# Designs tried in a protein design chat: VH-VL binders against q9umr5. Part 312

Target 1, 268 residues: q9umr5
Amino acid sequence: SYKPVIVVHGLFDSSYSFRHLLEYINETHPGTVVTVLDLFDGRESLRPLWEQVQGFREAVVPIMAKAPQGVHLICYSQGGLVCRALLSVMDDHNVDSFISLSSPQMGQYGDTDYLKWLFPTSMRSNLYRICYSPWGQEFSICNYWHDPHHDDLYLNASSFLALINGERDHPNATVWRKNFLRVGHLVLIGGPDDGVITPWQSSFFGFYDANETVLEMEEQLVYLRDSFGLKTLLARGAIVRCPMAGISHTAWHSNRTLYETCIEPWLS
Below, E stands for the ipSAE of ESMFold2; O stands for the ipSAE of OpenDDE; V2 stands for 0.75 times the mean of E and O plus 0.25 times the DockQ between their complexes.

## First folded at step 12 (VH-VL)

Design pi91 (framework fv_nofazinlimab; at its last look DockQ between E and O 0.02; V2 from the best seeds 0.00; counts 0 for: pae E 5.6 > 2, placed apart)
Fold by ESMFold2-Fast, scan of step 12:
Structure pi91 (fold): chain C 268 residues (1-268), chain A 122 residues (1-122), chain B 112 residues (1-112)
Amino acid sequence: as target 1 above (268 residues)
Amino acid sequence: QVQLVQSGAEVKKPGSSVKVSCKASGGTFSDYAISWVRQAPGQGLEYLGYIIPIFGTANYNEKFKGRVTITADKSTSTAYMELSSLRSEDTAVYYCARGSYDSYGYEPFDYWGQGTMVTVSS
Amino acid sequence: DVVMTQSPLSLPVTLGQPASISCRSSQSLVYSDGNTYLYWFQQRPGQSPRRLIYYVSNRDSGVPDRFSGSGSGTDFTLKISRVEAEDVGVYYCMQGTKWPFTFGQGTKLEIK
């Protein structure tokens, strides 16, 4: 029988967005138990990511306990960061495939048509001022706002992304790394036509340098230091990269070709 | 010249709701965060929550979660604080206060409104 | 929640003499960025609070030099070197390091 699948949605999202994904899974892996978590929906997705991690953790514990052979995670957009933290804080997770569906794994810096009111061009250069304060860090989007022109402020003030990426030290870093490394496969999905995740290579652990030139995962200090296990996972053959052009941000969970190419092979 | 002007005093019955406004003038509304703080007669200050208008959402003190709603209307440069299920212990002066993030960093409480007295009486 | 404790709660002072208010937090107020989000406010009778000090020791524009803030970690002090009649009011410390942000109980400064 197929391992259960747990789905974690993104910013301003809910379980309804995944109806096509569930249809695809049912067609190719009939009998799979798929749970789309109905937590932090809509504007509640702006709650601090550590609060969301705690809530999602409470929801996934009984699902994992009932599936001794393992589970798969499909985590969309901001949800991919929630899942990153879940895998680090749970010393008993049994996740086989962690499928990160266009998630800003190294952070977000830039304007998009979809999120223009949250990341407006006129405020982009000044957003770091509020985001890198205790006031801003009570909102999920500031938890992964990564201004490459103020990287020192990001490193020192980020209460979430800098910590889970091991970019700033934390007392739990060693145990978080050990827990994350228990994952079977890290499947990274994203593409140049996403239109929301900026830079789109953030979905593959690439990100801007101070000149806004994208450096890929293997050039990142996080990878080179093996801060939370990326280098170890890559050496183990556990990282899968599945870029696809032609897919907009809201279409990753509803594109059949994407599903067949990047998701289906990892749902045992 | 920056000014925060709040709506006038209100007298409410227990179980009702109250909505207090805070209109900002001077500067760009999108460069502010607006905090709401209350003070019961003869008592100290208590933080209810705050809104960053550009995000379109607010953060609430758990003590008031479920009863307080903070909103902002960028077109009128006005923030609102609504408190429901009122009890006599909600009798207080309610203040709005601005924090700006157009300078070096975030500067909370750089300007305060004049306060709005809300009296809850049976 | 971070508990902010002020002492004294009542501070009678003679005009021209110094005054000192203590504020202690139940945990360190040093944020990960190295900043200490400790603020001091003054509230004169019948008026809105006014911010006097931010980040422990920085005076706001228009605040007289006789006001000074100091401290670190969990122990903070507001000093008035020479109390003037206009200083009558209640003084509050506040922490902005950890949500929910919390105020001290207030110290009422009165002329004796």
Scores: ipSAE 0.803, ipTM 0.913, lowest interface PAE 1.0, mean pLDDT 91
Fold by OpenDDE, look of step 13:
Structure pi91 (fold): chain C 268 residues (1-268), chain A 122 residues (1-122), chain B 112 residues (1-112)
Amino acid sequence: as target 1 above (268 residues)
Amino acid sequence: QVQLVQSGAEVKKPGSSVKVSCKASGGTFSDYAISWVRQAPGQGLEYLGYIIPIFGTANYNEKFKGRVTITADKSTSTAYMELSSLRSEDTAVYYCARGSYDSYGYEPFDYWGQGTMVTVSS
Amino acid sequence: DVVMTQSPLSLPVTLGQPASISCRSSQSLVYSDGNTYLYWFQQRPGQSPRRLIYYVSNRDSGVPDRFSGSGSGTDFTLKISRVEAEDVGVYYCMQGTKWPFTFGQGTKLEIK
């Protein structure tokens, strides 16, 4: 039988967004038990990410317990960060494939059309003021806001991304790295036409330098220092990168070709 | 200069709801936190919650979760605080306040509204 | 929640004399960015609160230099070097480091 699949949604999403994905899984892997976690939907997805991590942890623990052979995680957008954190704090998870579906794994610093209603273009350069404060860090978006022009503020004020990345020293860094390394495969999915994740390479742990030049994963300090295990995972062949063009952010979970190419091979 | 102007005094029955407005003028609106604080007669200050209008949702003090709703209308630069299931203990002056930015970051409560007295009585 | 404890709660002062208000937090108010989000507010009778001090010791614009804030970690103090009649009111400390942000009980300053 196929391993159970757990799905975690993204910002402003709900479980309903994954109805097509469920259909694809059912068709190609009949009998798979798929659980789309219906937590922190809609505006509740703006709750602090650590709060979300705790809530989702409570939901996945019993599922993992009933699946001694392991489970797969499909985590979309903001959910990808939640899942990475889950795998970091859980010393007993049994995740085989962690599928990061268009997630801002290295953070967000965007002013895309999709987010203009939320973040006007002029706000991109100014959002650090509120986000890197106690007031801002109570919102999930600020938890992974990564301003390349204010690196000191990011490193010191980010209460989530900087920690799970091991960019700021903390007493759990070694343990979290150990826990995260329990994953069988890290499948990174994203693409240039996403329109939301900015830069889109963030889905592959790429990100801006101080000049807003996009650097790849292997050029990132978190990789070079192996702060949370990326270098180790890559060395053992556990990282899969699946870029795909022509897919908008809201379509990653509803594209058949994407599913067959980037997701299905890792559902066993 | 930034100014916060609140709606007028309210007299409400127990069990009803009240909605207080706070209109901001003289600056930008979307990226500043609007805080709501109340003060019962002769008592201290109590933090209800705050909204960052650009995010579209508020952060609430757990003590008031379920009864307090804070919203913001960016088009009118107005924040709202609605309190439902009113009780006599909710009788208080309700204040809105807005933060500012300095060289160190975000600073709350630079500007205050004049306050709105809400009286809950049978 | 972080508990903010002010002392004294009542502070009668003779005009021209100094005043001191203590504020203690139940846990450190140092945030991860190294800042301490401790604030002092003044509320004159019949008026809205007014911020006097931010980040422990920084005076807001228009605040007389007779007001000063100090402290670190969990122990903070607001001092008035020479009390004037206009200083009558209630003073509150507030922490903005840990949500929910909380106020002290307030200290009522009166002229003897």
Scores: ipSAE 0.903, ipTM 0.956, lowest interface PAE 0.6, mean pLDDT 94
Fold by ESMFold2, look of step 13:
Structure pi91 (fold): chain C 268 residues (1-268), chain A 122 residues (1-122), chain B 112 residues (1-112)
Amino acid sequence: as target 1 above (268 residues)
Amino acid sequence: QVQLVQSGAEVKKPGSSVKVSCKASGGTFSDYAISWVRQAPGQGLEYLGYIIPIFGTANYNEKFKGRVTITADKSTSTAYMELSSLRSEDTAVYYCARGSYDSYGYEPFDYWGQGTMVTVSS
Amino acid sequence: DVVMTQSPLSLPVTLGQPASISCRSSQSLVYSDGNTYLYWFQQRPGQSPRRLIYYVSNRDSGVPDRFSGSGSGTDFTLKISRVEAEDVGVYYCMQGTKWPFTFGQGTKLEIK
């Protein structure tokens, strides 16, 4: 039989958004128990990411307990950061495949319509003034805002991304790395036509340098120092990179070719 | 069945203040930005500002020189617009309007209130 | 502030004939995410405004097919392929790219 699949949604999202993905899984892997977690829907997805991690942790514990052979995670957009934090904080997770579906794993540095309405006097070049403040860190988008031109502010102010990336020292870093490394596979999905994740290579742990030149995962300090286990995972052959062009941010979970190419092989 | 119901018409003297309410029903109040737009008699539309109730964040058109205050009460699903130091050119119909987010962006002005006439005269 | 300029300001039209309303912005309305935040609203006599078109060309739910929007950058057009009596009112364009969001002056459509 197939391992259970747990789906974690993204910003301004709900469980209904995944109806096509559920259909694909049912067709190709009949009998798979799929749970789309119905937490922090819509505007509640703006709550601090550590609050979301706590809530999703409580929801996944019973599912994992009933599946001793393991589970799979499919985590979309902001949900991929929630899932990566879950893998770090849970001593007892049994995740085989962590499927990161167009998630801003190294952060976000892009203007979006929801940011225009949330912070209308700001643009990406000055949003650091809001996001790298205690008030700004009360919003989920600011928890993974990563301004390449204000890296010292990012490293000092980020309450979430800098911690789970191991970019800032803290007492749990060794335990979090150990827990994360228990994952079987890390499947990274994204593409150049996403239109929201900026740079889109953030979905593959790439990111801007100070000149806005994208450095790929293997060029990142967090990879080179193996801060949370990326170098170790790659050396084990546990990282799968599945880029696909022609898919907009809202279409990742409703594209059949993407599912068949990048998701289906990992739902053992 | 989304509805935005505004408070009734008001007649005010110059220099006073007015507070218009906008009560939302048929959805989660906190999920939407509530905008305020006015229309002087026989004239066009003018954007005053908006509030995002879940965060209490309000954004204002600076044209009103700090005379406008927009607030929300989540427990009653009601947004408020207060305009102070009233003058005769503030005579207008004041509308509230709702927008919504989806997973990609914001869609403004899905629904409009019925309007509140505010008359400022000596 | 982005200035939105409509023409004509008054538009008398014979029933069943086409109508066209222009809207020009003082700046490009293409936002850094690649989207163009241009909207059209209709206000019938004695009523609240109603959204017709969002993102330049997308019709809102319940808006008849005879309404269409087009344009790019700074120049936009609302067309009514065949004017009906219910179309009488004032039409506004609005930009949502740069705060404060601003409206055009309005175009009053009248049956002649």
Scores: ipSAE 0.057, ipTM 0.602, lowest interface PAE 5.6, mean pLDDT 89
ESMFold2 (binder alone), look of step 13: mean pLDDT 90; pTM 0.916

Design pi92 (framework fv_nofazinlimab)
Fold by ESMFold2-Fast, scan of step 12:
Structure pi92 (fold): chain C 268 residues (1-268), chain A 122 residues (1-122), chain B 112 residues (1-112)
Amino acid sequence: as target 1 above (268 residues)
Amino acid sequence: QVQLVQSGAEVKKPGSSVKVSCKASGGTFSDYAISWVRQAPGQGLEYLGYIIPIFGTANYNEKFKGRVTITADKSTSTAYMELSSLRSEDTAVYYCARGSYDSYGYEPFDYWGQGTMVTVSS
Amino acid sequence: DVVMTQSPLSLPVTLGQPASISCRSSQSLVYSDGNTYLYWFQQRPGQSPRRLIYQVSNRDSGVPDRFSGSGSGTDFTLKISRVEAEDVGVYYCMQGTKWPFTFGQGTKLEIK
């Protein structure tokens, strides 16, 4: 039978968003046990990411324990960062495919249609002031806000993303790297028409330099230093890049062509 | 100059709820943390929680989680703190406070409301 | 939770003499950015608290230079070089490094 699939949603989201994804999986892999985690829904998605990681960890442990052949993770948007941390903090995870659906893996810097739900006016240039403080770091969006014009503040104040990316030292970094490297496949999905994730290349570990020029994964210091294992995974043939044009942020989990091209091949 | 003006004193019965307002004037409202702290008569300060209005949600001290709700109305520049299931131990002056930005980033509590006495008695 | 302990709790001082208040935290207050989120507040009788010091040693606008803050890690001090009658009140330290943010129990400054 097929390995179980665990789905983790994104910011201001809920399990209902994945109804089409569940239909696709049922059609191509009938009998797959799919668990869409119904935690931190709606406004609760603004809770600090480390708190969300703890809650999702408690939910995934029994699922993983019952599946000795392994499980797959499908993690959408902000949920992809939760899954990044889950794979690092769990010494005993048995994740085969980690499928990241348009997640800001190197962070977010932009005013988009999605952020208008959170901010009625553009806050891009000023958000760093509240985000890079202990007050702001108690909200998930600030945990991955990555202002390229204040990279020193991001590196020093981010309580989450800078740590899981190995951009700032942490006592657990070596263990987190070892645990993350247990993953079978890292499947990165995203595209230029997302309209929310800014820059969209963040879904592939690319990001802005100080001039807002995007540098791809292989030019990032975290890759070059192999801080949490990206270079090792790439050398092992374990990183899959699946960019697709024409897909908006809220459509990654409901596009059949994307499912067939980027997700289906990794659901053993 | 930033000013925070709170609603007037309240006398409540045990088991009821109270909602205190904090209206801000001068400066911007949405991108600052609005904090709520309380002080029982003759006692020290206790942090209940805070809201950053642009995020639309609040962060609560676990001691009060489930009883306290902090909200903000950006159109009126007003923050609210509602405390339910009132007990005599909730008798206190409730303060709202706002921070500011400087070279270190965000710093809390540079502007305080005048306080609202909430008395819980039978 | 980070516990903030002030000493003394009662501080009788002769007018014109110096006063010193200690504040100790159960954990280091150095945040990952290298900043120390330690604050001092003054509350005069019947008034709202007023912030005197932010980030350990930075004096707020309008606060007299006779007030000074110092310290590092877990050990902090507020000093008043020459106590004046208007200084009567309760002084609180507060940490903003780790949620939930916590206050010391307060030190009551009284004129002898």
Scores: ipSAE 0.740, ipTM 0.882, lowest interface PAE 1.3, mean pLDDT 90

Design pi93 (framework fv_nofazinlimab)
Fold by ESMFold2-Fast, scan of step 12:
Structure pi93 (fold): chain C 268 residues (1-268), chain A 122 residues (1-122), chain B 112 residues (1-112)
Amino acid sequence: as target 1 above (268 residues)
Amino acid sequence: QVQLVQSGAEVKKPGSSVKVSCKASGGTFSDYAISWVRQAPGQGLEYLGYIIPIFGTANYNEKFKGRVTITADKSTSTAYMELSSLRSEDTAVYYCARGSYDSYGYEPFDYWGQGTMVTVSS
Amino acid sequence: DVVMTQSPLSLPVTLGQPASISCRSSQSLVYSDGNTYLYWFQQRPGQSPRRLIYLVSNRDSGVPDRFSGSGSGTDFTLKISRVEAEDVGVYYCMQGTKWPFTFGQGTKLEIK
């Protein structure tokens, strides 16, 4: 039989957004046990990411324990960052495929169509002021806000992303790296027409430099230093890159062609 | 000129709820956060929670979680703090205070409201 | 929660003399950015609190230079070099490094 699948939703999302994804999995892998985690829904998705990681950890432990052959994770948008941290903090996870659906793995910097009521045009350049403070870091959005014009503030104040990416030192970094490297496959999905994740290459560990020029994963210090295992995973052949044009942010979990091309092959 | 004006004093029965308002004038409402702090008669200050209006949600002190709700109405530049299941020990002056991020960095408590006395008695 | 302890709780002082208030935290207040989120507030009788000092030692706009803040890690001090009659009130320290943010018990400064 197929390994169980655990789904983690994104910002302002809920378990109910994944009805199409569940239909696709049932069609191609009938009998797969799919658990869409119903935690931190709606506005609760703004809770600090470490709080979300702890809650999701408690939910996934019994599912993983029941599946000795392993599980797959499908993690959408902000949920991809939650899953990154889960894989690092769990010294006993048995995740085979970690499928990251358009997640800002190197952070977010930009006004988004989906979040325009939170990120009006004028807020992009000023959000660093509140985000890089203890007050701002109690909100998930600020945990992965990565202003390339204030990279020093991001590195020093980010309580989440800078730490899990190994961009700032942490006492647990060696253990987190060892745990993350237990993953079978890291499947990265994203595309230029997303409209929310800015830059879209953040879904592939690319990001802006100080001039807002995108540098891809292999040119990032986190990759070059192998801070949490990306270089090691790539050398193992364990990183899968699956970019697709023509898909908006809210359509990644409901596009059949995307599912068949980027997700289905990794759901053994 | 920045000013925070709070609603007037309230006398409430145990088990009821109270909703205190804090209207901001001067500055841009979306460029700041609003904190709520209380002070029982003759006692010290206690932090209830705060809201960043542009995020549309608030963060609460665990001690009050489930009883306190902080909201903001951008159209009227007004923040609200509602406390439910009132007890006699909730008798206090409730303050709102602004934190600005329209200058370099975040500066909490740069302006305070005048305070609202909430008395809980039968 | 981080516990903030002030001493003394009552501080009678003669006009023109210096005054000193101590604040001790149960944990280091140094945040990952190297900043120490320690604040001092003044509350005059019948008034709302007013921020005097932010980030340990920075004086707020309009606060007289006779007020100074110092300290590091877990031990902090607010000093008034020459107490004036208008300084009567309760002084609070507050930490903003770790949620929930917490205040000291307050120190009542009175003229003797």
Scores: ipSAE 0.783, ipTM 0.901, lowest interface PAE 1.1, mean pLDDT 91

Design pi94 (framework fv_nofazinlimab)
Fold by ESMFold2-Fast, scan of step 12:
Structure pi94 (fold): chain C 268 residues (1-268), chain A 122 residues (1-122), chain B 112 residues (1-112)
Amino acid sequence: as target 1 above (268 residues)
Amino acid sequence: QVQLVQSGAEVKKPGSSVKVSCKASGGTFSDYAISWVRQAPGQGLEYLGYIIPIFGTANYNEKFKGRVTITADKSTSTAYMELSSLRSEDTAVYYCARGSYDSYGYEPFDYWGQGTMVTVSS
Amino acid sequence: DVVMTQSPLSLPVTLGQPASISCRSSQSLVYSDGNTYLYWFQQRPGQSPRRLIYKVSNRDSGVPDRFSGSGSGTDFTLKISRVEAEDVGVYYCLQGTKWPFTFGQGTKLEIK
């Protein structure tokens, strides 16, 4: 009788990473149908995010259609951005809880442990040159690279994040906002010890200004303009913030205390 | 200063595969998009795909997807293009090319390799 | 795919006279950043291509000022104000606005 759960993985990830999450859900909500989408695994996670959104959309449509009472989304890391776009482009989604598990909702800017592995010869200050070009925008990580020192380039060249955040105009913006606002709950999870998502407050729609001072969601133009509905959702009481210290990036989907505190209450 | 040197000409039979190398010298390697373009005899230029070595994966033109593989070895500053299931229509000169950066961003095709002739005949 | 159409495909020109090559795209090449990712290349017989113009109108270092690029949206032109013997070759336009990036068919410039 529980609503089905759809899980979307992150960068260089696969469905295998969620075996502990599946175990927790089965223990607390037995009988829940959980579908971990096994698309864009490993290096395919570097495909452009709009391509990933299209593929995941095709996979979620039949699941949502068969669940008239609604579904829940659990979206990890980069997967949280995929889910943001799904909620905007789908006129008929029936998502109750969208659980964003340490996702860079306002973008990424930092030499983290994970990115140092990926970019050992490139400093964070230099990625803007390749990322903000049509060549770079064919890779997912450049789709949400948000250099606060080149905000004009980000706003104008980002083919994904700037558009779904309503930071740049798009013909479909009004429809995307309307669709996103249909979500029942936006559950934001993240923490200071993540070690990958930089700044970690990006998981809560906070981000760097030009001086690398973090401004919270309520100080962002995106929120103040209500570009895709954050201000409306907050006023409706539909935004849940669940920060937790002591959790590294690869542990969000395998920590029982995190599950019980931040995820379990939103699975109905 | 920047130079791209490609491997020598190849003659291949239909159904086989070919792997062409492109070694970069002078300047940096990992942070640039390295493109592969081909030109059949007397014909125009055709874009195969490109790799940004730091990402470790390539983007392919759908026309060649499933047959073309582009890789890079950062330790030797060498990019590779492998084309499988060769047909006579794949007879062409294959070029590698790299862009440059100005103060505003990336500009493609500033430096070109000398080209590698691949002939496919039975 | 964005289709790039060049005209003429064959361009015989008298030395010292001007030459003009057209490139038209099937859709606008203006990227979201306001830039137009349209490029012009020269290929002399037996040589690798050489970039002449980047982003519609910017001339590469070492390219003579007799070469100029212009245009907007879907309609672009490469002009040579005074054709010289070394200008013989095939000229290609390329759009880099939308993947897959596509070349025009090429225009062969020959001396009459």
Scores: ipSAE 0.789, ipTM 0.905, lowest interface PAE 1.0, mean pLDDT 91

